VHH binders against q9lmt1. Designs and how they scored, part 12

Target 1, 351 residues: q9lmt1
Amino acid sequence: MLEKESDLTAMEKPNNKHAADSFSSEDLVSPVKKAKKSEEVSGGGEAVAAVGNREAEEDKPSFVSEEKKEFLVEADVAEDKGARHTMEDVWVVLPDASLDFPGTLRCAHFAIYDGHGGRLAAEFAKKHLHLNVLSAGLPRELLDVKVAKKAILEGFRKTDELLLQKSVSGGWQDGATAVCVWILDQKVFVANIGDAKAVLARSSTTNELGNHTEAGNPLKAIVLTREHKAIYPQERSRIQKSGGVISSNGRLQGRLEVSRAFGDRHFKKFGVSATPDIHAFELTERENFMILGCDGLWEVFGPSDAVGFVQKLLKEGLHVSTVSRRLVKEAVKERRCKDNCTAIVIVFKRV

## First folded at step 1 (VHH)

Design q04 (framework vhh_6qgx_2)
Fold by ESMFold2-Fast, scan of step 1:
Structure q04 (fold): chain B 351 residues (1-351), chain A 125 residues (1-125)
Amino acid sequence: as target 1 above (351 residues)
Amino acid sequence: QVQLVESGGGLVQAGGSLRLSCAASGRTFSDYAMAWFRRAPGKEREFVAAISWSGGSTFYTDSVKGRFTISRDHAKNTVSLQMNSLRPEDTAVYYCAAKDSYLERTYSPDEYDYWGQGTRVTVSA
């Protein structure tokens, strides 16, 4: 018998059970310095460095006038309760979240919040996170990547602080994981806590598979987020330092699989953090679309499979709204996803 | 009651193709979702591909997507794995597995009720 590993009187269900990923809590202390380590996702040998030098082609300034490349962002969301009694996922789809000021940077914002133990933490994050990020100094005229990342970090911190105060006054203990995207001009920022995932579909200009492989066919699936689980060595270390216990089933205090979430006020003293990992990249001709999904989606879709599914429907000329609905329907009805299932598909079109 | 027997393994050169078959007997074949797993020397069993009880949904691990195709034939009571563009890292013992159709989402070995004995695939560089 394990210590309350499946305690039903807890009235809360941990939601992350799937898809292992590497994580280091060491990366959290200094975002600027640690971002360099995080960007090095080299799963290969020195071939990556050698190949990178060989593949550096045509990235020099053009002899033709350089204007910012404009992208039209088309996005939509779909959701389904799966086999659950309640829907605890919430989402944000703001293709134009700019402050309507002349001369300001275009801003798009998308997010999925996967609630556990109730919906209140997810709803709070939906209502307040973007505003807190904006108030923390998200750039409005000139994109400063460092300022943007600091604003996102501060926005997460402030949101969790205010959420925890409201949870105390309201007498609730709900929590939520998050995957969030901000697009400022042609720069994309992805921030996550917990087990929700963002996947990018990116064109390959060279392919040894078959004859006449063209750019964008097939697309590569790139996972942009790192999952935060209590069982990962550096998360486990942080939890144990805080006096937390990880049960034999991999759950913090026998309940939470995730090591980071908004809310979960009773677990904050045991090392649950609302500090996100942040990844930034630039939109080019190679980035085709992104898929944001809660744990339920990724339980039944591998990243490459999800990219292939979405690519096929987009090539058939279907609207992004139909594509997102088909993706969630496939996950729930054909692939028997049992959890709440929410997905956002974000398509980048050149103007 | 489902008994699974794999066939089609062997030695092949990198870039070559191989077709694995799994013959099922016992209960109605259509009651079960079917999958292929593999175990490389010195490694854990990993998911390769799965097909739903109806054949309407297929699932692949990222490393084989686009190279391998899973299919089923209800008339012959078989599931097949067509493996193209084989790589040395595909060298493993390949196992056929089955589970109740309502849990067709599975990529974990722990969720499968029935297993074959395995067929060896060796891919030379």
Scores: ipSAE 0.000, ipTM 0.088, lowest interface PAE 23.9, mean pLDDT 74

Design q05 (framework vhh_6qgx_2)
Fold by ESMFold2-Fast, scan of step 1:
Structure q05 (fold): chain B 351 residues (1-351), chain A 124 residues (1-124)
Amino acid sequence: as target 1 above (351 residues)
Amino acid sequence: QVQLVESGGGLVQAGGSLRLSCAASGFTFSSYAMAWFRRAPGKEREFVAAISWSGGSTFYTDSVKGRFTISRDHAKNTVSLQMNSLRPEDTAVYYCAADTRGYYLDYSEGYDYWGQGTRVTVSA
């Protein structure tokens, strides 16, 4: 049933879920509030996957030497169930993906899959997505950005196709959102469906590091993903054209807050899509680290707050593994995140 | 080429402690997640504990959480499982496994390299 632990975004307890379904009101932190917060984030160099955005301009190096910057990728993950009975987040951390698939390009892969209605869709995506992307032609010898994006897009399509077949044979309805990163040579590719986020900590080329955000965070937090919520204008239009209805609380068919996900078999006819937004950018001396997080992390951490938290710990000399654990512990213990909370911290060290 | 060699198994009384070790060779140890699985007499193989490639993230099956501690030593290419407060139901052959994909932590199907196992017997 859709009233399973992962189906609701607020507190995710049986009583709270029933209240959300029966008594939608201002008493619950809702998808509408999160959408409002996202909409309050205006340009100023923030990454938004759209034609003509500053994010697209940021993907281009100012000169040839910036394309050749060498760096070491270090990453780790931490997770906690929060107040939930089950863990429906799964993750991928492959700082050197070439171990399984030889090639001359640097290849690293990281992902978080946030399951809802059960863990099976997230587990399927974890097992199959990267392999399907590789099979679809992800470059391993010479980077071609268009070819890479096409391979990622096809990988998502194939994964959902196979996942839906498995869901029919297994009799399950599970779904999952995804935020996925591939690092190929000097370029980062970010692909997402749903409301998990990737945030980049980037220094300015013209200003002191301490002058990057109005909140006093020395590194600028760049949101690299566009959330797919039914309430967003482009998503709302697509859903309505598919015959889907968005309820007053911002949910597709009164159930799903997100408009894109793997699985969710019974909602595909109403416009739930597994087509990702894909954004690429160049790694230069400006990029310090990335934070990938499920919705639970971002409910209690704003992007700038998360960047500031991670930067402080890295400046103290803590390893990325300790930093990721401290971030999740802060979210759950101090900020009272009630949802599954998973975070991956990816650090770019210059060599 | 890839080898995982377990050691440290044996007979122990209920409430006792035992430390298992797994020596890894033939691959880039620091890039792989490592895990311990066990198979009790008459049962299927089950997940026990896993540690991420960096050693920063650890995962445990509920029945051992708080009693067992997994750790790794990159310099020695070794994974250890410290088992405290042992119970008769912990009796099993314990297997070390390497997750070559780096993301299958609690699924035996995701592990491509396995040790031969070391027997742990906990007597009442």
Scores: ipSAE 0.005, ipTM 0.301, lowest interface PAE 12.5, mean pLDDT 76

Design q06 (framework vhh_6qgx_2)
Fold by ESMFold2-Fast, scan of step 1:
Structure q06 (fold): chain B 351 residues (1-351), chain A 124 residues (1-124)
Amino acid sequence: as target 1 above (351 residues)
Amino acid sequence: QVQLVESGGGLVQAGGSLRLSCAASGRTFSSYAMAWFRRAPGKEREFVAAISGSGGSTFYTDSVKGRFTISRDHAKNTVSLQMNSLRPEDTAVYYCAARDEYTLYSYPSDFDYWGQGTRVTVSA
């Protein structure tokens, strides 16, 4: 038999040569990002809303049904360089990531990796994270939420371990943030490191009079992710305990804006972590769609604005591919997004 | 549909070398992960080597590490297996396989497309 661990570690043969010095992430941060940091510090309400989603986190017991209610997942991606000369975002859109799943459990996987200091860490994560999550025991027959969460955590850990080994022998220091989604049957798992964001559009089933309302109701934007920036109190405390220094402009060792990322080999000793936050929730008739975006998207779109923009286009009958392109075009052309801008729109339809 | 056509098999003495090639036609294979499997007489298919869609990652079974090298040419839509220091135990029919994803896998069930196989015989 194959010795899987030994064979998986052999997947990457790092033989690339790269410059060892000069982390370039500082060169990519503009005065616009400093303004954005100030605005994000003031906007604690979004983080409170995301943290307050206790119904999904507690996973209250549901009734067993012989007939499973199916849903159709439609998704697409759009990207634009913005005002940058290079594109360091990469993405994954796998509406069927089940592959060799035994039984009836279906899987979809979507992710955005926002590279900094180069593209190599983002490309590595795109190619290996899902495989490492599957290899760590993502459920294939019956959904076990605890097993799924442990598999995601181990997948992130193993991906960073292998990435760092490749970066050492290749002589590169690239890093990447990540926002990742797995849909297993009717359960959604969202994992993030860094400042990319996932937003859920959820409907209300009752109006002020207690009447059921469906068509025409505004959707509530729910932020599913917590951003990991060095300036935020929890992250700042963790970094300082590791011996890291946060400059007056909010950057770890004067360079790195985010406190969690894949790669960033030079900053691991100062507390940069690849440990994700994981949020899980059930798909019901209330969940309409999700928007995944890099920090460039969220700089020019508030979550509620993005949800409203997407909802309007979907109500007009536009396909998700057109909706994704219109969202990114609006961000870059009308709202003057200066960074790489990537968005994935994931639409849920009950069948 | 994607078709995989293997070539380069044959008879070789122990210690010799052979290069297998697999040509993909139908649609471009630049998004596909590619692999080589082999089947010795009376045995099941065994994984040999794989290469990711980008060519940036390779994966080998322990018995061929250091002796075999997998590579790909995106311009020609080909994947190759350079086999050095061949042993009688390497005698098998070698199959090319493709998967419509960049991610690397090592199980036969993970692959969507298969070639017809090319025979390799290594004499003592």
Scores: ipSAE 0.000, ipTM 0.105, lowest interface PAE 18.6, mean pLDDT 75

Design q07 (framework vhh_6qgx_2)
Fold by ESMFold2-Fast, scan of step 1:
Structure q07 (fold): chain B 351 residues (1-351), chain A 123 residues (1-123)
Amino acid sequence: as target 1 above (351 residues)
Amino acid sequence: QVQLVESGGGLVQAGGSLRLSCAASGLTFSEYAMAWFRRAPGKEREFVAAISWSGGSTFYTDSVKGRFTISRDHAKNTVSLQMNSLRPEDTAVYYCAAQESIYRLTPSDYDYWGQGTRVTVSA
């Protein structure tokens, strides 16, 4: 219920900015960093990125700057096996996801895939999902929210279709949950299947440009994802319509706690779905950071506790890399997380 | 099933040019990002150049920028590396590689590899 309320609250706060233009949507630090990377790996991509950035800077008169919204997106990941013998979590951290798809829209992509029954489904999703979403028409020039959501939905469908074919030919049954983020221009898209979670830290007051995490303004934890567990009424109904049985301990066919996942070939006939819930929201000065975590993180951290922990470390001036490591260390060493524990912290700084 | 075959290597004098080609069977290049890597004697495999699956983006290591040009021919299912102003330090075995993923430009990100073609640049 809380997840539904938080998701609804995020979705019910649209911020339509008619003054938004493609150059104001550019992260000047990320494009500069991308140009640096392009200089190391590509002359063509470097030239395109450099021209775009310089046009944005040349078009930066004071009146445009007053309405221009620029964000620096800084992110990092940390992982720990916990008490497990194997690591089945897989992740993606692409602050600049435009290597194969250059465009005027900033594109950042982050994901955690939590494998069960092995790593193969998680590894397949890491390798193919983002490419399939881009191939399905994720906007690269002009943002269209409806088109973006359709591309994400189709990307998930195609990824699972291809994954299931590989699982048949390879003789494996692995499955994986997913929490995925795309940042296009000033819009954030969150897509999930299973019980991994994305939490947003949002200021209760508007702060100075990009100074929320440093100033220590009060932050609310907003859960952006709805967990897909077999015991939840909507999922239970869908499973029962497919002929699936939920055991007294809340497991599909007595085995799976989750009702949605990539893979899980033998459970697809009983209603295991790879269809994500998708949430979109506008980046404003109120959005401070996001935490993506597998179920292992959220077992020992409540959303508000995780937000408070990250906010404290960011206020102390720690880099996102250190913050991510400290969060996972706290979960595993102090809070005794027994499962694989993976977290991505994504910080939004307004310049 | 999938095979990448490099060609065009050889001996050239410093300041000269060579064109390497990679031909694919069992895959279509328009569905793959393509890259060239090289390995010099006693060194690890390093990135040289890449071209996106759309052909819209190219990427080069700093030491070859302005000298090397990567291109693709969708009709021939071929990717090429034009190497100009060659230097003795460009001496290496050059490998063609393909990936369906847009992840980092490291050897571990590539799904398919050719056997390599040797390039020797004399003083």
Scores: ipSAE 0.000, ipTM 0.158, lowest interface PAE 15.7, mean pLDDT 75

Design q08 (framework vhh_6qgx_2)
Fold by ESMFold2-Fast, scan of step 1:
Structure q08 (fold): chain B 351 residues (1-351), chain A 123 residues (1-123)
Amino acid sequence: as target 1 above (351 residues)
Amino acid sequence: QVQLVESGGGLVQAGGSLRLSCAASGFTFSSYAMAWFRRAPGKEREFVAAISYSGGSTFYTDSVKGRFTISRDHAKNTVSLQMNSLRPEDTAVYYCAAGDYSWRTDAEAFDYWGQGTRVTVSA
């Protein structure tokens, strides 16, 4: 039974090699490989020029961005309870985070926190994660992707540490998954724990001009995040080495489907981690928009289907706020999403 | 029990230098932002400098920028403040503090405090 359960888990994975009619295998290329491909394609003079321009900012205040080539970011969120009695999803939409956090660097920040066992972990993460990431050095490390990733890792670690302390003193056990985005100048950082996803819509050919693409040109859906579920081989191994048990229904200690989350304090000893996977890339004319969604959205929308849905509405001239609402409405009303359903659509336009 | 113990204060002539140190114990030092505040006689506590828990970000009040440098040593659980080009107006009791965010300048943002070390700068 355990062997059959493991085999069934592998066969039923959305990203299984034998999975048919959902999405192309190339859309599932790892974030690390995607980042490297972007660097290689952008290489030469353009990559060097971008880095050179950034080096000029060494001694200026962390809170000030210089006027240079920029992308205008338009974003909005929509949410629906689905068939649930409660709404445990929490979100962040900050096109200019310095307005909500005076004295910090101007950057765009977007996040979805999918709460389980209550809202308290998701609400804590919304309040503290961005500040903890900034405090760990994100604005200072823009030219060094590795150092920026280290700042995000440290922000997640500190947020979980403080959250766990509060959960002990408050007597609660809530947990939350997260998908988070920071945009600083032309650099995008995506971090996730759990099963929420970020999907990028990118022009499929070198003849495309990103937001200036001709009508009818296809966009490719690029999955930027890797899900952390207890049933997945690497996560299963890590959990089992920590003494955790995965039940026949694929849940850690019979309770959690996810292997990484903020909170869940009683499961930390069994291997539940708040360490994110992080993907970084540069904005070019090829990047059109991103879709962030909780597990509920992605159960009823494949990445390519979601990109096609959003692209069609944007081509019809609909505002991003209408697009996000229609995406969630389609998921809940037409596609029978029964879980909490939250989506953020982020559109990139050249200035 | 959380303890922050400052050292390195003393009497110095204007234009001189001092290095303050703060030894931390009783908490996970690497998880907290560290800051220095000062209080001149008859005045309220004033922010001086802060360093993030990773050491990646530092913040200074305008009057000390270019003169003071904050640093931390995770192996020794210490935070230090190198004070150069000291002025009589830098005379104060200097306090080490631990809190959640290095970019906060308000004393209320810091949970743990040392007892202070006195710095006197003669004209």
Scores: ipSAE 0.000, ipTM 0.152, lowest interface PAE 16.5, mean pLDDT 76

Design q09 (framework vhh_6qgx_2)
Fold by ESMFold2-Fast, scan of step 1:
Parts: C-alpha cells; structure tokens; sequence
Structure q09 (fold): chain B 351 residues (1-351), chain A 122 residues (1-122)
C-alpha cells in the first residue's frame, strides 16, 4: 500500500497550482458521448497542434540542471497515403504529457497505429490506449520499471477487450498494429504489436574528450522492436498451438501477415494476440533520436538508412517537423512507398 | 445521459468516521477514473482523492493522506470514500466526479454529482 501513498504528488502541486486560470467545473460537464469526443479531440489531432505550441514554450526552461542529467524531447510526425485511397494510420505525439500534472515524473508519449481492414481499430487504440495505460497504474511519482511494464501490458489488454466489444456490437472486424513509446523520467519504454518498428540512433562510441574527428560522425541504428509476423518461429509455434494455420506465403489462415494486433476479432481464436513486447532502456548522452514508423516506411528504408537520412537533416539545422516531413516525402516520392507511410521523429537534446 | 449521486454525508464528531458513496446511472463507468472533490464554506473547490478505472492507482491530497481511502466496486458501479479520523477542517460539501479513462487531480472532470454535506463537530 506504500505504492498508493507514494502516488500522492497532487499535494506538492494541488489543483489550484495548475496553470488553468478557470478553476473549472460542473459547467463543463457533458454527456458521455460529448465528453469522450472532447477528450479525444484534446488527446488526438487537436493535441498535436497543442503539443507544438507547448513544445515551443517548453524548449525555453527558466532554470538549468546539470547537462548530463537532463534532456529536452522534441518530436513531430508526418504522414502520406502513398498509393492507397484511404489513410488507415493514426498517431499520437505528446512530447510532454506531464505538463498538465506538475510535480509528477516527466512523461512523453508517442504512438503509431497502422490500421488494416479499415481504420476503426486504429482510431479506437489512439483514443483509448494511453488513457488505459495511465488508468492501469503507469507511475507518475517515482519510477518503478516493473509497475510501468505491468501498466502497459494491462493497458493493451483492456484496450483490446473494449475494442473487441465495440467490433461485435458495430459489426466490424478491423485490426491495427501498434508501436508505442512512453518516456518516464530518464527511462524509455517501447511496446509493439505487429510489424511497425522503432529505431534508435545511438552514438557508437562516446568519450568525455570527444576524440572522434570526422564531420558527420555516423550513428548506430538499433532496432528496439521485434516484428510479430506469422512466419517467425516463436509466433508460428504460438499460432499452431491455438489451431491456426499458416500458409506457404506466411499468412495466418491465408490472410494476416501479422500475428499480433488490436482487433481482428475473427482471428483471435487462431492466436492473434494484443500482448505487446516491451523493451526498456535508459536515456544517456549516447541516445540522439528515435524513429517510429509503420511497415510502409520500413519497406523502403533500412534502419541504418533512415538514421543516416535523419542525422544529415538534423546536422543541417532543420527542425524535427521539417525532418519528419522530409523523411516521409523521401519514402513516398523517391523510394515509391505504396502503402500508408507514417513516421514520428523524436529528438533528445541535452541542455 | 450520465448521473452521479452521492450519499453517506452527515454529522460526525471529531475523530469519527464516515463512508461516502457515489452511484453512477445512465451507463457503466468501468473505464472511467473517479474522484472526490470538496468545497468548504468560504473556500474554493479542492481535490480530495481519485482512483483509476482499474483501481490500481490512487491519488490523495496531503491533508487526507493516511486518513481517507478511495475504492471502487465495478459490479455495483460505485466509488466510495472511507473517511477516518475526521477533523473539523474536513467540513465541506463533497462531490463525486468522473472522467473517461484519465486519472487526474485537477479539474475539469466530465461528470459531477450534486454533492453531499459532511459536518465535523469540534
């Protein structure tokens, strides 16, 4: 129960210290449908504009901490339909999700949801996953890695449970893959289901004296996610145990290439899972940036190529918003990505 | 339409206990964060306690930490606030609030009850 008591950061930063000048109220209460839409708008597409405004202001802190202990997170997203008629990717960009909760652990959250069979599963995950992870106990006062991982697992489970109920009542069977990042204090958690990918650009060698002399010193690309495809040995075994059949071209029941996704209700009995793999690592001076991308990005960019492309643009002084747009434009226009193409670039700056 | 109805308020001597309950109607709140706020005479409304949709996380204001316990019953669609070691300064109207899936210690919350009065005698 000490963990519950340690969660009492509200006392250091009570509601009235919150920067909301309107100490609001009952007058803002609305029916469930309107409340859900308001929350979705503030957490969804409108949140990206709000995040951009907050990011611009938050980039100018009024105090200085020791350089090696702190970082600023700058991030943006770009998307393109490719050759598709519809856009079934959705995304979340919250570089400082803790801004509204002063006195808690710094929290940043980023996600890409790649829809298939329609966009309803991806939209549901965008609206509900982060909220479900927070509600499941994502640490807000003191980082506990095991508690954070448990909250992420439960958030994925609850999101899929509620999504499947909606898919039954609505008569749809849409599915979505996910790559999601939470940054708590100095710790990064990467969770994925399906074939979207997170890649880290990390300094291959670091030295206090900075003895590397080549201009444009290359960063190492580190893949942080394991793709969940039916053809991969561990996933094949799990699917076969569930009675699923994998075709010669690697598709579950001859249809799904991925073995894990939100939704896909008709394939759950054959082993399609919404259980994520979770990878955690600590931010140090070695970590430069991350690239999150849907399968469309990664079909035309190898991880090292993407890291090199982003590094070059950042060295030219381009803002992360321009960098993400250039990356997606290169994928679609020069490299002829045919699928929906979405990328989030997350830059770690030492102050 | 969603309605929250508080109950359990009343008069109690300092050092005593009360249990407040909030019943939700119009829908199930299984995915909602729930909170208690209070407004003392002549003061602004302040946060008291909140509980996540799973019940796995709770927040309390410093002045009630160790004395109050928030809990929820998903089967009954209720949230409760067990108030022990009550003090005269706990005298207030207590409000139940609900927010879809988002645990927080600040307003706004989407849905509010009409309040239940708690009076603690010195």
Amino acid sequence: as target 1 above (351 residues)
Amino acid sequence: QVQLVESGGGLVQAGGSLRLSCAASGRTFSSYAMAWFRRAPGKEREFVAAISWSGGSTFYTDSVKGRFTISRDHAKNTVSLQMNSLRPEDTAVYYCAADEGYLKWSEPYDYWGQGTRVTVSA
Scores: ipSAE 0.000, ipTM 0.124, lowest interface PAE 18.2, mean pLDDT 75

Design q10 (framework vhh_6qgx_2)
Fold by ESMFold2-Fast, scan of step 1:
Structure q10 (fold): chain B 351 residues (1-351), chain A 124 residues (1-124)
Amino acid sequence: as target 1 above (351 residues)
Amino acid sequence: QVQLVESGGGLVQAGGSLRLSCAASGFTFSDYAMAWFRRAPGKEREFVAAISWSGGSTFYTDSVKGRFTISRDHAKNTVSLQMNSLRPEDTAVYYCAATRYEGDYLSEQAYDYWGQGTRVTVSA
């Protein structure tokens, strides 16, 4: 067959135009009686239950003249197998994630899942994490930063719980690292487990007119994620307390370089965690774009180099789809990335 | 000592089925991806099928897709190859192989451990 190579990539074709297209075939194994039980008690007891000190933000309020400033979020992804014969990276690009759930709050969602030991953990996370975060109470009407962070934490926990159950019944132990972004109103939430990385390009100087923010002003590369590797002191201590052993080459039980991941069922007892670090920040005229990448991208691109590469192409007027493609091509062809290489570029344009 | 021991080979009529098994010992089976290669008379070894260390991903050469199914059992330290709709061209010695490298399942140089093989003969 002439389609020998395309058979491995045919599984990458998204067929998700309708909500029904995303219906999980795993439900053939699970009980299909998952109808939602309607809430019967609400009106009599819910007088002012949601009002109080819990609505107060510790961070900056989302009120920085948003009425005069609106951001258009444009994003795209590119991927390449590198020197590998298999593709275990999986991604999500939802510039408008409001389609599945009612709400007035702007919601965009982007993620990269870097699979190891196979693709099933990454695919499970792609299909279920955002839905689990929404089900855990991600704000849809009024932003509360603490509620959003709590929903993300619970979403990660529930996703891993359900993934591990499926891995037991299916007889597999795939794992995946994750870097995930939610944009709610004017706030960005970045959650990560493992060594995938999110980098922000932020203007070091901006004038009140903003007309030179992208065309000539220098951009700073800001790393938004903290890598979870077994060799790092805090992770090392946590692993050792769980009875895990870190080999001389820095790997948990001689196998995993990362200390946090979805799945990895046999390593959970040794301290592999699916608890993310979450970073939140405000979108202003200073934020130009973000780059999300798997470890393969970041092995050959330093954060500042990646920001400079993307900025140059954006200044040339190239669309984000072309920019993401050229970033990955540069990584694989010129910089000789041998691993799977996936990148999402998210551009914030002033309207 | 590392050992991979294949079984299940034999003579079968075209259109028939065989199940090959490979028993692994002497290493941490769950850390390794497993594969089947074959060598037909007068030819070099070629890739047939592979399964990732977790069991979550499977890979096949074009000529066996839809006919062969690879699977593994971590509790029994075994990998199996179910061969259906066998053809005379499938006649070969089938080898079980193990690798920790998960980026290139098709390259025989990537495999650390090999079995001695089991013979499959498909009559016309």
Scores: ipSAE 0.000, ipTM 0.183, lowest interface PAE 19.0, mean pLDDT 77

Design q12 (framework vhh_6qgx_2)
Fold by ESMFold2-Fast, scan of step 1:
Structure q12 (fold): chain B 351 residues (1-351), chain A 125 residues (1-125)
Amino acid sequence: as target 1 above (351 residues)
Amino acid sequence: QVQLVESGGGLVQAGGSLRLSCAASGFTFSSYAMAWFRRAPGKEREFVAAISGSGDSTFYTDSVKGRFTISRDHAKNTVSLQMNSLRPEDTAVYYCAAGRDLYEVYTSEEDYDYWGQGTRVTVSA
């Protein structure tokens, strides 16, 4: 049992909270602003969800005392093979993940795993990642953002470790990208490796006095994930330091477009990493829905187009199951997506 | 020019404590995640502990959880590893590493751009 894992001698004290006080001078070098943290601390400004890999460390226990807003989370998935003969995308939709694991903290979990070189890595990740994240200490009673992020990081590490062992014994080399979401109470955690994306639709209007917040106003599309492609400068530099070669068409060793994935056993020595970027944000009246999609979806839908498409259908009163199916159908039938196409739509409704 | 200089290694008896320090120079310290890796005789290098650039996130390998604590001091440009309840299997050369991505904690060697020369820790039975 996991009880033995909790028997920590000289119990780890998470005590790095004081480091949260050093942030203004650190903005001078990076073109990526810490606007998400700044806006969260101010409370009165626009709280913008950070996009891609940046930071988004949102440990703010003093602000968790803000009046709770009850949200109903509704989600569904749709998938289509596109022009492919096989389906290598795999997904997870658990609107109440706590049903399989005891705890008082509300937990929802959603994921898309986009397989390459076969389906086995994606299937392994579907079966094991969430369990490994829970086993690594994902909060079940009281939310601690730092503890949640560490559990997610360790879950990804352990999943890849076990997957690589399985790939050796089974004689396969499959790989998979991942975009994963955990909703703990009112905090959302987004973790990704590879080129699948999570996009947030957020209202640009206020709910103060009620009259200035209207259904059907245009929503802002916020990309919550940074793609890990071998061609991108940060990933390219890391790969080259590992002795990897990136071809003119942007592929690691002439084969992999992505720089991070589960599996891909023979490419680990060239810098393929299973370490995710993690972005966390708080659910407020402004967050309407999220769209998770594999690379096939995002090649034919820009983020703003996808948000507009989903918003229109939700405004017409369609259920999330119909909306997700229509989104994938549009991608494959009208926009000619040739690859496997999988999308999860997650809707945040005020109760 | 980037430099990472480890110190604090030595010989200690099982059950004892030791504090490793790494002095960093030549880069914007707060913009880098810092980590400790170790390599025992006849073994591959393994991850030990990491701390984000902000200091908000820390991560430990299972074998050291509850015994080791990583911390950083931005004023001194140092990262430290407090090692308590040391065991003979903790005997290794310990390496300090720095990697970009201020807010992420990485566990893979390839995610770290700069490495120190290492400091030797020997734990006697």
Scores: ipSAE 0.000, ipTM 0.117, lowest interface PAE 18.3, mean pLDDT 76

